# VHH binders against Manganese-dependent ADP-ribose/CDP-alcohol diphosphatase: the designs that were tried, part 1

All scores and structures are predictions.

Target 1, 321 residues: Manganese-dependent ADP-ribose/CDP-alcohol diphosphatase, of Oryza sativa subsp. japonica (Rice) (q8h5f8)
Amino acid sequence: MMAVTNGVIHASSREPLFSFGVIADVQYADIPDGRSFLGVPRYYRHSISVLQRAVSTWNKQHNIKFSINFGDIIDGYCPKDKSLWAVQKVLDEFEKFDGPTYHMFGNHCLYNLPRGKLVSLLKMPTDSDRAYYDFSPCPEYRFVVLDAYDFSALGWPRDHPVTAEAMKFLEEKNPNSDKNSPDGLVGVDRRFVMFNGGVGKEQLSWLNDVLQDASARRQNVILCSHLPMDPGSASFAALMWNYDEVMAIVRQYKCVKACFAGHDHKGGHSVDSHGVHHRTLEAALECPPGTSAFGHIEVYPDKLLLVGSDKMADTEMCFEP
Structure headers, positions and changes below count from the first letter of each chain, unless a header shows other numbers; Kabat numbers aren't used for antibody chains.
F, E and O stand for the ipSAE by ESMFold2-Fast, ESMFold2 and OpenDDE, each averaged over both directions (binder to target, target to binder). V2 = 0.75 x the mean of E and O + 0.25 x the DockQ between their complexes.
Where letters were taken out, [cut] stands.
Atom coordinates printed by the task and the answers are left out, and those that the model quotes come from them; centres of patches stay.

## First folded at step 4 (VHH)

Design m10 (from l1 with E101R E113S; framework vhh_7nfr_2)
Fold by ESMFold2-Fast, scan of step 4:
Structure m10 (fold): chain B 321 residues (1-321), chain A 127 residues (1-127)
Amino acid sequence: as target 1 above (321 residues)
Amino acid sequence: QVQLQESGGGLVQPGGSLRLSCAASGFTFSSYAMSWVRQAPGEGREWVSSISGSGGSTYYADSVKGRFTIARDNVKNTLYLLMDSLKSDDTAVYYCAKAGRYYDSSGWYPLSSYDYWGQGTQVTVSS
C-alpha cells in the first residue's frame, strides 16, 4: 500500500484507525501586525487565513473525525469590547469544518474573557466552568484535555482565592518585580512566570482516575494541554508550572503515548525518559502571509504520524501498543 | 500619562558612535521590557533590540549584534542604545517602545506587542 503525506510517498501495510486535525495559537485580532519580545513577527489578521486553510484541508480528507484547537483562539491585544466578536469570528471558521472541534484555552484567551464564558463559547463537554475533560473517538483511544490554567494567577478573577494562592506561589518562586520575566531563574525554574499555570489538586486526582480507567480498558491515551510538559519539547519558560506532578501520575501507567501542546510558538518534539512523545505545535500566529502552521495526525495502533503544513513539521511518533 | 522621549540622535560618519536615550514616565519602568525599533527611509519598522524589566536579559537583531548595546537605568527611568561601528544601513528614525500588557512563551521574556512608542530620534550615517 502506498500512502501520500505532504507530497511524500510512503509504503504502508495498513490505513490509520482515524485522523484528527490540529492547530495552535491562532491568536486572532483585528489589529496591525506586531512582534514578540525577541522580535519574531506576529500576523494577527492573517492567522484566521491559516485556520481557513486548515479547515478547507481537513474537509478534503474523508478520514478526519474531529479537530483539536490547542488554545489561544484570540490575542490578548484584541480590544476587550471586540473580544466576543473576535471569538465568534474564529468559531464561525471552525464551524465550517465537517466534524466537531475540541477546544482548550490559553493565556491570551483568559486575558480578554472570563473562564466560564470561554467554557460556554468553546462548547467544552464539561459542567459549569470546569475546563478539563476526556473523550474516546474509538474504543482503542482516549483523549484527555487538561486545563493548564486551573492553578494560575490569570485564570480566575483578581479577588479569587486561587489567584491569591498562585500570586503567593509566584512570589516564592520568582523574585522579579515583573512576574512575567524569568530573569535570574535557572533551567526549568524559568517556567515560574505569570503567563504560565498549572494543574490543581482536584484535576490531578481526576487525571489519575481517568488514566487508571484507560489502563484497565487497554486504551492508548493522548494527553492535550495548552502548556508543554517536557523540557525537551519547549523553551523552559513555556513549561507548565507543575508538569513534573502531571508526569509523575502519567509514569504510573503505560497507556499514555503522546502529549500535545501549543504555547511555545516555534514548536518542538522530544521523547521523555519513559518513552512518551511530547509534541509542541508551531503557532498559526507567526506565519507570514501565504504560509501556514496546522496539520492532521494519523492514528495507528503503534504510532502517530503528524502531517504538517509549511511551518508545522511532519513528526512520526512510534510506541509500544 | 505614559510618555517616552528619545534623544541623542544626529549625523555621524561611518564607523562612528552614538548613544541614544529614552526618558520614560507614567508607569513603573522596572516592571516592563523595553525595545528599540527603527524605520529607515522608505522602509517598514525593524526591531533592533530588547531588554527585560530587570535588565538581566538583552536581545539583538542579527544586523546590529556585536555593534549595539541596549541598557537601562531603573533608578533614572531611562533606556539606552549604545551604537558602535555605525554603517550607512543604520540610517533611520529610532523609536523607544514600551512592552504591552500581554505576555506569552515565544522567548525567554516574551511579549506580544508594544503598547506605547516615543516620537523617535533621527540617526544619519553619511558615507
Scores: ipSAE 0.243, ipTM 0.611, lowest interface PAE 4.2, mean pLDDT 89

Design m12 (from l1 with S52R E101T; framework vhh_7nfr_2)
Fold by ESMFold2-Fast, scan of step 4:
Structure m12 (fold): chain B 321 residues (1-321), chain A 127 residues (1-127)
Amino acid sequence: as target 1 above (321 residues)
Amino acid sequence: QVQLQESGGGLVQPGGSLRLSCAASGFTFSSYAMSWVRQAPGEGREWVSSIRGSGGSTYYADSVKGRFTIARDNVKNTLYLLMDSLKSDDTAVYYCAKAGTYYDSSGWYPLSEYDYWGQGTQVTVSS
């Protein structure tokens, strides 16, 4: 049975240091409703109503310091000539939130818009055109946002070296002619599909430097990525291509307490062999009219408490400080 | 030039069987998911079944599950729909449709968002 978070709080968890809002996979488009291959309904227009309820709910709570959007702002089926309009429509709803929103992009964002344009539109807090960054809302916590499509076939021009290398990588890992098909792939190898991506070598080096600094400052780190990074938290086909390389860096430090992701719309939660929590957030896109999937996370010295709406499950994530 | 050409429709009695075929050309057939979509007179389009490029994964509407089988022959560039235990409610024009390039792990888009459609083949279930 799934526990309800609105209940017993551990004695060591008093008032939260702060809280932040979360939402994933809004995938807005002004198109008729559809379905997944497994028949799960997708509500492209209604997804913005889920975001509107999220913003309204966060604004009623005085302790929500910021929000994080876990990618896929618009759907890949948004008509290309309407993509800028659709992104702006979604961003206008986030602007109604009384606080900053930290964004990442997903595969659906990248289908319609170049990565550089998305970094600009989403106002990513970088001093370059990179789509990965970090921030500290208080001295005790550091948030790290990864670009899960840094090494990918998506969001790069057809003739870009990264596109060529990523396509060669996919040809080596996935024998299907349809590189978006995981058919015949076994276990975690099902992740080697074109709608996923990975973290490039420069970003891995940057991550190591950030975690070394966070460790020296005795900060707890929360890692954010569009793509999930643990087989227990998501369908194998939804995993980041090189989650193992990211987690190899994470395992050198004790500071990373939780990894949050979108992309796998049904959501999930696992604790890996090193005690790191992995929470995949349920998608806003797959909420029928009148239903929602968003939440806020209460941040404590020794735990995170996700308080979800409707389809987003409440989750308590305890750790050693 | 992408072309999809359906065949195999006709008149059949209730409880009977039909096999529809769709000959595909103008693209790398094995690289794309394919679907069957039907439209009864005066009704909207209804998704029936889909098959991924390799043929390993198949999906069915609840109304046809257990009665219809989707299959493909990637050497012959042909999509099939094997229809058993046909009912009057199965009367419709059946269209072969090529999926677009966008997928996630469970990804399937609205019927209006398929790249290409065939001209259709009529199936009439009547005694």
Scores: ipSAE 0.068, ipTM 0.529, lowest interface PAE 6.5, mean pLDDT 88

Design m13 (from l1 with A33R E101T; framework vhh_7nfr_2)
Fold by ESMFold2-Fast, scan of step 4:
Structure m13 (fold): chain B 321 residues (1-321), chain A 127 residues (1-127)
Amino acid sequence: as target 1 above (321 residues)
Amino acid sequence: QVQLQESGGGLVQPGGSLRLSCAASGFTFSSYRMSWVRQAPGEGREWVSSISGSGGSTYYADSVKGRFTIARDNVKNTLYLLMDSLKSDDTAVYYCAKAGTYYDSSGWYPLSEYDYWGQGTQVTVSS
């Protein structure tokens, strides 16, 4: 075990263009506290208190324009017959925030509820089957939300062609009979487990079009995904299946400045070889009573400043304007 | 038929050692994660240790780390828990459990998610 060390973040002499709230892996359920396979405590009921503190804090801040929920709104162990109620309970807390919340889903959401119901409940600004979209809070910035389960074994009905193709993909990449085990897999290949997913061909083409448009408009782009997309920012077993294909598209453009994700509960931060920041956000689920993991990001022309609470580390992310 | 059958429990004095065994049948043993879970008198269930299907990864609760060793023999379809430096607080029924179905990057969640449980074997640490 290592202590978490937060860097000192220095305030800019300029005012931010705007700020936005962030929270990841609330994983609410009305069940007794549990533990991960590695013995890390999980506080299923207290996680909604973390969200309540986040909303209260964001409402007291100036210029917080919106918030982003990085997925896993309820836990997979939430009783199935209570899952709709649990999602609505968490969404009711987000509704107390004075601005809109942009949502994505993670593996735990998809364990309990079908894709179409989640897209509808989370009010994604898209079609019922499409869970990826973009928005611009100001002319200088574009936010792109990816569906990390677009190509996945758990994101679609059992008889869906995508499910069949994803299971075939996992059989090719992971020799374990339990496809949720990374056992025996080396390095980044540990990501080829069923609780992860990837971006399908249609979404990759859409992403290229969005980045080309953003580049033409001279916008800075922030990518948001439930799954991390850089080996330096997360455990190998937490990475998106085809993060390399996503990043190959990103590298064609200079406009992408940062990628934010959840999923790996301990969090992380890296800067890749092309100068893109990758920040994995610490989970709300693993906060003992009285502690929190949420933050807000101050957005500048030449940097992002994450101001975190308790377990969420402050992070300064500088880039070329 | 899936069956898990524990043995090796008994009465032992503080500081003593025991070796628990779990004989597994009815499934491809080497393909599944296995765990030991215990329940002390008047207490809830407590996870003790887990081992991956290949045996390449092992994990322990803080309360037993350095004293207990989990092992498996995939040829004999048997799971083991080697218990050293036993304390009165180790008194419990010990269950062999086949791992459940839900995961994230950190592994598995509540004890209720195990697919199958054995009948248990009683360990009593007393003089």
Scores: ipSAE 0.013, ipTM 0.457, lowest interface PAE 7.3, mean pLDDT 87

Design m9 (from l1 with E101T; framework vhh_7nfr_2)
Fold by ESMFold2-Fast, scan of step 4:
Structure m9 (fold): chain B 321 residues (1-321), chain A 127 residues (1-127)
Amino acid sequence: as target 1 above (321 residues)
Amino acid sequence: QVQLQESGGGLVQPGGSLRLSCAASGFTFSSYAMSWVRQAPGEGREWVSSISGSGGSTYYADSVKGRFTIARDNVKNTLYLLMDSLKSDDTAVYYCAKAGTYYDSSGWYPLSEYDYWGQGTQVTVSS
């Protein structure tokens, strides 16, 4: 039992303010099962069954207010002429969830569909072709969704100025002929591969404005990105190109409590020196038939509790409010 | 345009060794990961080994670890598979495969995701 007065929760036992569903890297395609370069099995058709189980599980819980899809809705190997059908098939499954879903895109989405089409199909709450936005499910919390491919080689048309500048950037950082290979790169420099991206200067300025406003309103902020932003939470080769610039802005404020990401299919969790939690979510794509990777996050004034299924590990993320 | 031509297969006794080669042309060889995939009679394709474009990273199926070595010569545009301690279970047609075009943090593999395949070379391990 609980009662709320002036936004303050009074309960005989501690209950969450709300909960939200999470899933990452569904990467659906109607193609035979495959393997990663490291030999990890990939279940392109079964990944939609993982999503179906997620939606069914979230719908059985009355406290799930919304869900967040952490990108890569279809796989790059989805046939180009089937890409709209495949995206719609996955979106139809999200539509069976009783609440709204907030989407971002990843590299595999962008391999098949242009940015503007994805913003429209995924119904991102923006008034432009921007793929970054924010929302508040309650006065105490603000969610910020970043476009991790804002500065990237694959997020824009081949003849776009951003593509040219990103390719030049990769030529400077990565000496390999295969810009998707981190071979010979050491430590965090392994992130300078073409399937990653970064946040452009306009988006960095927008983020600073959002965090300044959230701080003034005394909100806790949860930052969402397809790409991980802490070396402790993911393989170095999976990190956002300029995670350090994003985190430099975050460190000016006390309001950001956690960063969630997909992209690195094994998942991970770290707490940085500023006390910010970084949680990389395990991929739906790599679940054998009958196994799942999805969860829900219970939101409290002083912590987040990720309750995962099968491959997605339970994670408690405590912070000062 | 892309061509992959395997050679070096043959008949060998259990415990013997073979060296397979794959001559590649029609693309920038050093810009792509390469793999060896095999198919035994009446069975599906089985991934054996992969090597990154630079040759700095190699990966092996558990069934061949410690026995097989994948290597490449980017000057000669040639992929190799050095097979030691051969077993009857290694009998198969061995295919050279060029990695696909779509990448992520775990790399790129696989059967339907290879852009091009060679014609194959037969390895027979006779007991």
Scores: ipSAE 0.294, ipTM 0.646, lowest interface PAE 3.8, mean pLDDT 89

Design n12 (from l1e with G50A S52R; framework vhh_etentamig_d1)
Fold by ESMFold2-Fast, scan of step 4:
Structure n12 (fold): chain B 321 residues (1-321), chain A 127 residues (1-127)
Amino acid sequence: as target 1 above (321 residues)
Amino acid sequence: EVQLLESGGGLVQPGGSLRLSCAASGFTFSSYAMSWVRQAPGKGPEWVSAIRGSGGSTYYADSVKGRFTISRDNSKNTLYLQMNSLRAEDTAVYYCAKAGEYYDSSGWYPLSEYDYRGQGTLVTVSS
């Protein structure tokens, strides 16, 4: 294997420790193609073909141990009475993959189904209705999946205390009558819109405990979230409400090497001031027929290499182990 | 119950102008983005323009940029489309559409939401 960094060719005989598949924002629905209000085409039916190609590609690779779905399995415009059927149709495609798939939910999942049903349907490895968890595919690596809608205005019943507190939070941060509009908000404050969410205090405490344990075990940590957590990796309006609180915890530890997210369909990549990589994955939903957005990540002791298809850009993410 | 009623369509010569209106009821009008969508004879629906609930941001299809202007009067629950420099290819039934209650990661609703469109108003551009 050869690598080129900063114009210098580096020979390497290293094989990855393992690889894992990635896909984001399938947003399947059995409805005609549409567009965002910004005019970006959306291919609701074709998005499942992108997933089918992903699964076929991963199954042809010997070293793909698992896959991660970065949320928004069905689109919010999927008819409510067909939402269970649509989720099951997408999950049936993931089941054709030869390994396990680790799921999280996004805003579009929560528009159509309650969190408790989604945790069950997505078979999240939790002992409760919590939608956050961790796992280690090998002793050297720990994966942490966050629930980015733990504190949010959506996905909870109308009369739930979390809904009331989140709506109060949005009223304080966003003066628009349409809380889904970032109009008039400046810079990163544009993130204070109703289709985003944040991590609650209990989950922040849990994250701190997980990272303390991972640090003690000398593990490299990869954080996974539906919502992006760095202004350099996504549009400001797509950022997690309290990404700064999450990252303040991360920065107490050396072990976190990368954060992966969906949600901002055009994707992105940044390295923050502490050397943590932030990679937002391009959406499967916005691929014209015959094109794809999925990939696999080769995991090494000192780097991650995202190998993408078509719209998903290859990305090398080097770090100190 | 959401109701949308379009008006202002008619026969107009190429190069002419029309102003379409959409009267909205059954929801808090100022809280929702609104769109104009058209369907020409024998063709599928084409998104034309969108406006945020605040009225601050407007968006246009490339085919109508510089010719059409979307606006709203939240005090009257009314959406407008000012159409200038009309062409034969602008001939279509024009629908106003309420955005769903759901936004995606880009802050925008998909435009394939048929359940939230009105009955339409016919615009015919012919000499």
Scores: ipSAE 0.018, ipTM 0.453, lowest interface PAE 7.0, mean pLDDT 87

